# Ledger of designs, part 30: VHH binders against Dimethylsulfide dehydrogenase subunit gamma (ddhC)

Target 1, 240 residues: Dimethylsulfide dehydrogenase subunit gamma (ddhC), of Rhodovulum sulfidophilum (Rhodobacter sulfidophilus) (q8gpg1)
Amino acid sequence: DSLNAGNIRLVDPEETVPVIKIPDGIYLRTPNDPDDIIWARVPEFRVEMVMAPPVHPSVGLRYRDEYPEQDLVVQLARTSERFYVRLRWVDPTRDMSTLRDRFRDGAAIEFSESDDSVSYMMGTDAESPVNIWYWHPDGDRVESLAAGSPGSLTRLDRQPVTGASEYRTGHGPDDSQWIVVMSRPLASEGDHQVSFERDTIPVAFALWQGADAQRDGLKLVSLNWIFARMTPDAAPAPGN
Short names: E, the ipSAE of ESMFold2; O, the ipSAE of OpenDDE; V2, 0.75 times the mean of E and O plus 0.25 times the DockQ between their complexes.

## First folded at step 15 (VHH; framework vhh_enristomig)

Design q07 (from m06 with K99T D105P; at its last look DockQ between E and O 0.64; V2 from the best seeds 0.00; counts 0 for: pae E 5.6 > 2)
Fold by OpenDDE, look of step 15:
Structure q07 (fold): chain B 240 residues (1-240), chain A 122 residues (1-122)
Amino acid sequence: as target 1 above (240 residues)
Amino acid sequence: EVQLLESGGGEVQPGGSLRLSCAASGFTFSSYYISWYRQAPGKQREWVSVISSGGSTNYAESVKGRFTISRDNAKNTLYLQMSSLRAEDTAVYYCAARTYYKFGPRYSYDYWGQGTLVTVKP
């Protein structure tokens, strides 16, 4: 894998990207493995992440203009049984503490429950609820959440999403990174659990940098929806 | 004018200790990721350590357990406490400040110091 932005396609907001179908008979070493060789067969795309607007007063009080920004590298794949997302991003420090004066890193993918989302601002419209997979570095816990309006973030009763992560210390801040895999069975029951029985699913992303005391609404977000095409595209041969 | 100024370099015996400082002026330290880099003669510059605005730290494997990075935001100063120094630690040490991390070329920092020489020899 490479952290060279020049080698990873930048995906614009509202652009469509394929969810790669992993062929039958190919098995992952573990359900969630950031280092599984199969990821070499799944194209990476890069998403620009920006600070979320400080819409909530509590966030405004903590907001700084000098927060670092970063890119997010995304891979989307599915088997006949599960949907997978692999995220990686540069992070100079590994932040896992939940102490009162420390904050942990985090990552999330959001799935729109609507097929007609043309613009994105998390929780701004009750008509466009989202299912959120929220990854925590401590224990690689992934929560399945729902939101439809500001302050409506809710933990769902069923928690079918699992994850695993790796923090890789490089030779500098530019090549130290988190690698996170989240996955869920394709079939899932329960309100606000995203359905993968769709042709296109709007997805968005969020990152929290614990080192900068990011939490809750103070976060990096993708600019707008990216549309994940669920139409089966066979995984390409192992890439370069 | 923005400036980073390293100090504390010198000659030390193997196994010895040394404390480097990096004084910043013209900008607020607390808003930056700040790193130490070093460059040995005839070698490429290499990353040594980083500290976030929130105080989180990371180290190159070669210095982990021996070096400690810290910052004093009130003094707008970065420190590197070096212990168990080795000959291979001989280098010019630089501090660098950065406010963003995007995939891209290395050594793309907003500000760099001029460096301070550390020589480890018997």
Scores: ipSAE 0.218, ipTM 0.637, lowest interface PAE 1.9, mean pLDDT 86
Fold by ESMFold2, look of step 15:
Structure q07 (fold): chain B 240 residues (1-240), chain A 122 residues (1-122)
Amino acid sequence: as target 1 above (240 residues)
Amino acid sequence: EVQLLESGGGEVQPGGSLRLSCAASGFTFSSYYISWYRQAPGKQREWVSVISSGGSTNYAESVKGRFTISRDNAKNTLYLQMSSLRAEDTAVYYCAARTYYKFGPRYSYDYWGQGTLVTVKP
């Protein structure tokens, strides 16, 4: 992976990006290997991340008036049976677990359950239900969650998402990064699990930088929905 | 106007200790990662240690176990406690504040101090 993101296309809010189909039957070392060479064949895009305004009293107590600016590099891919997201971002320190006086890192992708773009909002949208895949580094735990309001998350009964990660230390804090892969079967199961049977799926992203005491509603978010195109060249069936 | 001012450098014998300080002004100190770097004459600047706003730390392998980074947000001050000093630790030590976590040219938008000299006598 390149740490020089200057040649990786910046995606603006509300742009459409393709989900790249990769061949079935490709042998991988593990299903979510963040360093598999197949990822070099999936185009990357960048998303600017901004600090979410505090919406809860506990967040207001921890909120500061300045934070470092953050990019997120994203890849979206699928096979005939499985959807994958790969995320990478600069993180000067590795925060693996919650300790007293310390915080851990975290990352999420949010999928709108609605196609109606009028109701879209950064992060969790109270008017539009979202399915969230939340990763944290402790055991590469990934949770499928639902939200009915900003910062309010409920763990779903079914947990079909898996993930893996790598923290890569460079020559200093400015070239150290997390790389995270999360994936799920395309076939959905359970209430509030995103359906991949749609042509275009609105997605958004969130990061918790544990080093900045970020957690819960004190997080970095993408500004608005980005549209993940599942079938950019598909024609409707003749009977539709 | 951002200012970072290092102090506490000096001459020490091998095996000795020093404590470096970096006084910060002109920005919200508690919001930034703060690092120590060093540069020996004729060599490239190298990273030494970093501390986050929340107190998480990381160290270069060459100093791990010998140096301790800390910060006092109430005093806007960063510290480096150096122990078991060796001749190869001789360098000008700089503090730096990280303003971006974007992929791109390294050290873009960082703030740097002017440095303080540490000399470990032969």
Scores: ipSAE 0.123, ipTM 0.548, lowest interface PAE 5.6, mean pLDDT 75
ESMFold2 (binder alone), look of step 15: mean pLDDT 80; pTM 0.802

Design q08 (from m06 with V50L; at its last look DockQ between E and O 0.54; V2 from the best seeds 0.00; counts 0 for: pae E 4.3 > 2)
Fold by ESMFold2, look of step 15:
Structure q08 (fold): chain B 240 residues (1-240), chain A 122 residues (1-122)
Amino acid sequence: as target 1 above (240 residues)
Amino acid sequence: EVQLLESGGGEVQPGGSLRLSCAASGFTFSSYYISWYRQAPGKQREWVSLISSGGSTNYAESVKGRFTISRDNAKNTLYLQMSSLRAEDTAVYYCAARKYYKFGDRYSYDYWGQGTLVTVKP
């Protein structure tokens, strides 16, 4: 898992990216294994992550001096039965699980249930919430949540999402990273669980690094929706 | 003027202990990640340990369990407590500060100290 930014394509906001179909004859060694060799078959892409901005009069350079920047490396995959997301990011610390950073750390993928009028971070209508898969480092617990308006996170009755992670220590802090896999069956279960019966699905990402979600904690978010294409690409055209 | 001034280096026997200090001035110490690096003669720089602005720590595998990093934000000072010292720990030890870690942006430290020599007598 390279940390060389030049080797991994940066995805623009609102770009469409493929969900790679893993051939059915390939078996994952364990569910959600971040080190499974099949991940070498899945192209990686980078998504720019920025601190959610406070309300400021300055717009153009608002985050250059005051907010961290970080890329999130993403892989999207599926089998005939299950959707997978793999996330990795640089994190220079791991070993202080009780520190503020660790007791409230997390990673998420957010799925929009609607194509238009949906707020980037939150659903704008009561009937079109976002479905969020939220991973917690303690025990690799993943929650399926709904959000219909700011601050309205609700744990859903059915919890079909599972995950696993690895914190990989390198030669130094620049080489140390979290790697997280979350997955769910393609079939929908219950209200507000994202449906994978669509050609494309708007997705966004978040990393939690603030004090806590209920107080004045800060998080990193992707700049806008990207579109996950569930339909496999057609056969290559002649000459390509 | 920004300064990072290391002290506490010296000569010690194998199995001994030393405590290094890094005194910082000219910047907001409490908002920076501070690292210790070391460089033995003829070798490239090697990361040793870091401590985040919030107190989270990380260590190179070669020093885990033997070295402890800490910071005192009121004194703008970083410490490295070294114990069970070995010959391979002989190096010039540097402190370095950076405000952010970014994907793919390695070794981009804003400030470096001048170093303090630690010699572990064979």
Scores: ipSAE 0.185, ipTM 0.580, lowest interface PAE 4.3, mean pLDDT 75
Fold by OpenDDE, look of step 15:
Structure q08 (fold): chain B 240 residues (1-240), chain A 122 residues (1-122)
Amino acid sequence: as target 1 above (240 residues)
Amino acid sequence: EVQLLESGGGEVQPGGSLRLSCAASGFTFSSYYISWYRQAPGKQREWVSLISSGGSTNYAESVKGRFTISRDNAKNTLYLQMSSLRAEDTAVYYCAARKYYKFGDRYSYDYWGQGTLVTVKP
């Protein structure tokens, strides 16, 4: 369980990464277990996260020119029935509250509904809407959302995504991390629910640091789309 | 010029209390993650506590429930209230400030204080 970014492959924008197929007959302890041994068989890749530009006026009022930056470690996997994403990142504080001037941590994965290789700007292109899985630490809720244009963020009627998380306390702030798993059945009906019946799916990521009062548009984001290849690749054998 | 200056160290009996201060100049604490570290003789420096720009706090397990980190933004000063002090709390205490966290960039702080000595003994 290394927190050393140097040991994890950095994935550049517009690169392709495989969604690892977990073989049939392998059962997870729980649907969204952050500590399931199966994750040791799924390769990790690292994504650079940068502060999103303050496109909304309300964000501009809260915006500082410098915010802590972060790398996000990602794993993508699927069974015959479900799609899984496991996210982990260093966080020196565990932020759960949304009370008054307190803000919770958060994480999200975005799926483009388009197969086009387009520049990523969340919710700015009505021609390329996204399905967003948004994780909240309070109760490990994961919301399925959609966005396509500024101000168009919408909670979908169906909420098929579930999740679980662990805040792992280390010896110091640099060794503490969130680990979040989100998953959904491969088949899901409803408008703007991402289809996994595709060869590649553009994905992007967002993080919110509650400790820095990040919320809504004030967030860290990945630079551009990463293409998740859905073609089944078998998970490596145990033992690496 | 940027400076962190710790104070408040001294000798105290086990079970006693002590309040450390870290005064910052040349930069604003409210924009940084600020931590307390300590180093006992012959031991490695260890993290004690942290406060974020937003006021979120974290503590090492060894001090949780006994130490309280706080900040006065008006005074640009960090505090560490220590209670129920133990012999093993004896160390030089340092404050450190960091603006960014990145994967793999551990224990890299922008600024460090010179430290203040805390001695817990009968």
Scores: ipSAE 0.463, ipTM 0.780, lowest interface PAE 1.2, mean pLDDT 88
ESMFold2 (binder alone), look of step 15: mean pLDDT 83; pTM 0.831

## First folded at step 16 (VHH; framework vhh_enristomig)

Design u01 (from m06 with S35A F103W Y107T; at its last look DockQ between E and O 0.65; V2 from the best seeds 0.00; counts 0 for: pae O 2.2 > 2)
Fold by ESMFold2, look of step 16:
Formats: C-alpha cells, sequence, structure tokens
Structure u01 (fold): chain B 240 residues (1-240), chain A 122 residues (1-122)
C-alpha cells in the first residue's frame, strides 16, 4: 500500500501513458476485482487533482483558498476485448450514503470523443463531446454519461460499464483509501460511448468527496487531458 | 487562539466504560476531520478513530465495535464513547483536527490537544 507520492511517477498534463495489455480472462472470479493479483503487473501513475472552478453559487461559498491539492493513483489496462481503469485515493472515512443519480460522492474518468485536446471537466460546447464513467459507492453503480454544457449530464441509453470497489482501512486516516475498478467491452455501440478503436484517447479524472463538502459541482479534477495509448505493447494496432 | 481540550479520562476496571470529550475553540470545528489518537507508555502514538465534517466515521481495528466517535457541531465538541475497556486501552488519549487528507501527506495534524489519561486497572 504505497501512499508516498515520491514512489509513484507523477504524470504531467498532456503526457501519453500506455494502456497495458493483460491476459484474457484475468482472475476468472470477477472482471472488476480491485484485489486481483494482475494489478501488481500494471504500472501505477499519479495525477494531481485540483479544485474545479465553481459552477454553482453554493459551490463558490464552499470553495476555500486553503483547500489542499489531492492526488489520484491510476492504472490503465486492457484485454483483447475489455478496457479497465483502476483508481485509488486517500479517504479517511467511508461514505456510502448517496442513494440517487447525483454526483455527490464518487469517482469518474472522462473520455474525449475527439483525438485532440478539449475541455475535460465538461464539454465546452456541443462540438466538444465527452463520455464519462461515474462510479457511485452505493452498490458500486457505474453510469455512462454524456456531457454537453457545464453542469449538464445525460445518462446514455446503453449502460455497458461495470465496476467494483473496496474501502481499505490503513493504520490511520492518512493511509485509508478507496480502490475502484471500472471496465467496459472495447467494442463500442451506442451514441456518445467512447470508441476504443483509436491509437490514443484523451482521458481526465474527477473525484467527489461528500465528507469534504465536495458535491453538487464542487469537485477535484485532473489538470488537463492525459493521452491513453491503446496500442498493445506486444502487437501492432488493429487497422494499421 | 486554537484550543482542543480533552476531558473525561480516569481510572476504570476492565469491562468498564468511559466517555471522553474534546472541546474545540478558535477554528471552524464543523469543517474539519477530528480524530482520536492514543499513546501508551513506551509505545508510538496510534490512531483510534476519525469523524468527518459530515459525520462519516472510521475506526482502528483494535477498537471497532467497542468505541463510538461522535461530534456535536453546535457545541464544537467531539466525543469518544468507550466500552468493554481492556488493560491494553490504557493510554493518554489525544484529540486532533485536520482539514484534509491527501495522498502521501504524512505531515502532522493542524491542531492537537494535550491529552487525557485513561487507566484500565489490571
Amino acid sequence: as target 1 above (240 residues)
Amino acid sequence: EVQLLESGGGEVQPGGSLRLSCAASGFTFSSYYIAWYRQAPGKQREWVSVISSGGSTNYAESVKGRFTISRDNAKNTLYLQMSSLRAEDTAVYYCAARKYYKWGDRTSYDYWGQGTLVTVKP
């Protein structure tokens, strides 16, 4: 349980990181097991998470100048047929009280539908579409969402993303953490679902922590896009 | 002036109960994580429990099911209800406040109390 920031490589905005190919049928018990031994074979990287700009008057009142920066540890992996993300972050307490489709507590990965840099917090206009996988701790619900304008999210007709999580109590609140895995088949079908038939995909991350009054648009976000390289390390990319 | 003042310590027989209090002043108590730590003679300080600003809790395994942390934000007071006390619970108990926890931040809490002694007689 590596919580020292100096032991995990910090990835700067707009860097490219590999999506690691792992054996098909990994750890046959469940596809989203956060404790699967295979995760020890996938390099971790760290992204800095910062307070998102306020988009609601009540959020502006809760935004404080002294809010410390947070980090997120990320792993990206795939099989021949499925894409996985594993996220972990420090959370001193377990808060599972979200009961409705709200972004009160949770974690998300955001995918750009284009191959270039675009707003990762929310789409800035109708021509900057994003697909968001939003994990809720209540029942490990994961939603696939589309974003148009800031603060406007639409649940998509197809819901192919699944997830699982573990809350791990450490030796104290400073090493207690959530660990979350989300995954989806590589084959995309449905409007606004991210396509994995690309060499690289811009990705970004968000955290909501209700215990820290991070809700209703008050959230932590990664600084900008990071580029997930989909090409398998051991094989040519399909369609070359 | 920031103050965290623990009270409610004392001597108790094994199996007994005590309620510790931590009175806070000089900062916005309701926006902080508040935790209990303890230190027995000759041992390192160890975490006991924490409560978030929103009332979510976490406990060290050694006290889970026996201790209950709570807070009263209107009175700026933290509580620790201790039951089924054992000799190994003998320690000085400290209240501590910290606004945020983040990855890799092992730095001390923002504020610490001076402690209250709990003695569980052998």
Scores: ipSAE 0.446, ipTM 0.776, lowest interface PAE 2.1, mean pLDDT 77
Fold by OpenDDE, look of step 16:
Structure u01 (fold): chain B 240 residues (1-240), chain A 122 residues (1-122)
Amino acid sequence: as target 1 above (240 residues)
Amino acid sequence: EVQLLESGGGEVQPGGSLRLSCAASGFTFSSYYIAWYRQAPGKQREWVSVISSGGSTNYAESVKGRFTISRDNAKNTLYLQMSSLRAEDTAVYYCAARKYYKWGDRTSYDYWGQGTLVTVKP
C-alpha cells in the first residue's frame, strides 16, 4: 500500500464519509485480514491527526507544543454481518511492549452512542458517552471501551470487537507503517456497544506512538467528528 | 551550529565487525529520531536503521540481525555496531536526524552528516 497522501482524499472535521457495503458472497480469508484484496474496493480517506489537548494534569506535564502531526488513512466497510475499520499510518518503529520506560503503539476509533452533540473527546458525560475500539499490538487485541469524559475510560463486560495488524517495514522509516483492521458483528448486545442501526455515526480517531512515550491522554487525535454514513446495499466504489 | 559527524569507518574483511559513531551537536539530540543511511558506489542512498528518542529501533532487512543501532543521549552520540560484514555493505555511511515523521515526507531529514566510508574486502 502506498503512503502517498496526494492520492488519498483529505477529510475535514464534520465531513461525511461512506461506509462501503461489501456485497454478499464476498468472503474474507480471515475476518480481519489487513491485506485482503477486498480493501482495494474500499476508498481510503485521510484524516489529520494532531496532539490531543491536555485535559488532565498528568498529560500536561508531558505535553509539548512541538508534537508531530500525522495523517491517518481510514477505510470503513460493512458486510451483512460485520462492521470493519482499516487504519494505516506511518510509524518508523514497532513498539509492542509497555514497560517502565517503554510504551506500546496503539490506535482507536471512537463512536458517539448518539449524535454529534456529544463531545468527540471521550464523551460529554455518563448520559452522553462514546464507545471506543482500542487496538494494541501485543496479541492484536482490540478492546471495547466506553467513556463519558476524559479519565472515565471503562472496559465493557462484552468484548465483541476483534482485530489483526501488520507492521510493514518499508525502504525507510518514512514508509514503514502499521496496518490495523478492527471489526465487530453488526448486532452486538450490551451497554455502550455502538449501534450500527442508524444512518449516520459520528466517529473520531486516536493514535499512540510508543516511541514518543505516548500513552493514555497523551495521544494524537482527529479533530471533531467525522460522520460515517451507513451506505445501503450497493457495489463498492472503485479504489483510490 | 548544528553538526553531525560520523566516524569509525575503515577497511575490514568479510565477516568482520566495525562500530560507527555519529557525534551530534547544536540541537536537542535526545528529541530526535536518528537514522543511519548508506550509499554504495553507483547506487542510491538507502536506509539502514533508525532509533527513536525513546530507544525503539528498526532495521532494513538487509542488515537485520547483523547491525545494532544505539544511542547515548548523554553524549549526544549515535552508534552502529556492524557484524558479519559483507562486501555489499561497502558504502559511505551517513547519520541523519529528524525530529518527527510526517505523512508524505519520505526523504527529508533535518540534519545530515558528511559520512564515513566502510570498505569490506578480502
Scores: ipSAE 0.153, ipTM 0.600, lowest interface PAE 2.2, mean pLDDT 89
ESMFold2 (binder alone), look of step 16: mean pLDDT 82; pTM 0.825

Design u02 (from m06 with S35A K102T Y107T; at its last look DockQ between E and O 0.53; V2 from the best seeds 0.00; counts 0 for: pae O 2.1 > 2)
Fold by ESMFold2, look of step 16:
Structure u02 (fold): chain B 240 residues (1-240), chain A 122 residues (1-122)
Amino acid sequence: as target 1 above (240 residues)
Amino acid sequence: EVQLLESGGGEVQPGGSLRLSCAASGFTFSSYYIAWYRQAPGKQREWVSVISSGGSTNYAESVKGRFTISRDNAKNTLYLQMSSLRAEDTAVYYCAARKYYTFGDRTSYDYWGQGTLVTVKP
């Protein structure tokens, strides 16, 4: 539960969080290095992750028998040219059992094309499509996808999102974690790619962690939209 | 009734080998993370190894390369193969089961065993 997340602020559903501006003169060695020292300058927040509602009879049985609570720790940042998300979560082992399933392995951030809070689950209705950045553990692949309804994912023609990851072993299983960075240029080309020209963008998150060797692992989702407020470029300092 | 019962502890010489077992009953063993912990005299309990439901493993640095965790879901049994044993490995070894992990300093597991003593003597 949220009391076990240490000193990292738990963000309530529908709360607004800032996308932290990083000055352009401070570049990462690579755009996605999870260990870049710049991340120490970006405040973390956490969101509660819950088991996704059942979308298949076998998942429904596991869902009723298993009601996990887990936190995802998130950082949102930008430069004048690029948007970044850093995700980290507890995973007791590095060797994931979910390597067999393409679209349900890994971690994702979902961006709404509208300010429709009802559509916080991927593809709740066809009138509120979403753009999803989906990280895969094999080769740190990230896919930009569109969804208009549950189970209806379309790979977009342009794939401008990149990612990288690191697994860190801690002093025990509850201190061992994945860390994932995904990023994309602010300027994007193509239908259904999220626009960062808005002041506030609804976002949601998902994780896939395998517990069933027969099928895809359990999917965890954030409860509601969280509103990412884009921080504009710094203005020149006023004169004395 | 849930049970985790460790066995296989004993006295061994330095450099020797020992195999621990943990027999589980009363819960769905195959859907849990199962871990080994140990507690030496006068020390805090420390993590040794963990194995996921799908067989993925992780080890504390102090035992990596010397200890091997495994599970047999058909027999509801967890194993720890220990080799190249040192005096520092002397401890009571516990198995523990947990369904999910999250951030925090929670150290409680859903289920704990009673422990088995391993003594490494010169």
Scores: ipSAE 0.467, ipTM 0.787, lowest interface PAE 1.9, mean pLDDT 77
Fold by OpenDDE, look of step 16:
Structure u02 (fold): chain B 240 residues (1-240), chain A 122 residues (1-122)
Amino acid sequence: as target 1 above (240 residues)
Amino acid sequence: EVQLLESGGGEVQPGGSLRLSCAASGFTFSSYYIAWYRQAPGKQREWVSVISSGGSTNYAESVKGRFTISRDNAKNTLYLQMSSLRAEDTAVYYCAARKYYTFGDRTSYDYWGQGTLVTVKP
C-alpha cells in the first residue's frame, strides 16, 4: 500500500532532497508514464501541504479556516536529457472540469529562478521570479508559467513542459489518488524557464482540490522552500 | 450532540429500487465528505460511495451505474438511490462523515451512523 504515509520520509521545509540520476541506457516507456517501473528506483519523500494564506482579496471571500492539511508524495529524477517530477496525493474524487459550480483538480511545482532568498509564495518581484509547472487533468496538460508576486502569474511563450496523469481508484476514497508526472528537457530556451545547471534548486508545491472549490489562490501549498539537489552528495537518499 | 441516522432500508426484490437517507445533526454537514458504506453478513465493511462538500462523487465499481449518491446541505441529509438491486447488495448500509482524506488515514471517519438494513431477495 503506497498510500501509507508512515513509510515515506517526511521532508521539512528548507531540507534538501536529491534529484536521482537515472543511469544512461535506461529508457522510459513513455516520457511521462506515471506507472513506469523506473519510479520504483526513485525514492519518495513526503511534504505536508497546508492552506495557502489568502494573499489576494478575492481569496478572502472564499477562505475557510478549517482547510485540511494533506500529504504530497514527491519524486525528483533526471536523465541526461530531461528533468522529471512525479507527484501523487490522495483524492477521493476525480475532478476534471471547471464549470460554474465545478472545479478541476490541479498540481504544481514552483522553482526559484535564483536562490532561496526569493519568496516561495510566487516570487518576490520581477527581478526575483519563479517558474511554475502547472498541471491540470483536462487533457493532461502542463503549463510553464512565471510569477514575481501573487497575482502576476504569466504564461510563458515557450511551453517545453509535458506531463501525464493517472487517477488510481482504490477500494475506497482513502486510497484513491492522483499520480502526475511532469518533465522537460534539461536545457530549455526562453525567459523564466528554470535552469537546471545548478547544484541546488529551491522548489515548492501546490495542490488544488476541485471538490472543495479550490482554485487560483485558494490552494494547498508546501511551506517555504525545499532544496532539490541536482548533484547529490554522500547523504542517504529518501526511502520508499 | 452529533448524530447520523440512516433510514429507508427494507426488503426488495432483485431488480428493484430503494432510496436510503442519512440525516445528520450536530455538526457542519456541508463541510464534510459524506460516504456510504455497507457490511454484508459475514463480510467486511466496504466502501460504496462518497460525495464531497462540493458535490463531486465517486463510487465503488460494484455499484457504478446502479447507485447514485446525493446530498442536500440545506436539509443536512445524504441520499443513496439504489437501482437494479442484486442479492449481493444485501447489507447493513452506513453513512459516515469525514472532513478530509489523507495518506495513511483510512476509515478514520469523524462520525458514523448506526446503519439501515437492505435485504434483496426474491
Scores: ipSAE 0.286, ipTM 0.664, lowest interface PAE 2.1, mean pLDDT 89
ESMFold2 (binder alone), look of step 16: mean pLDDT 82; pTM 0.824

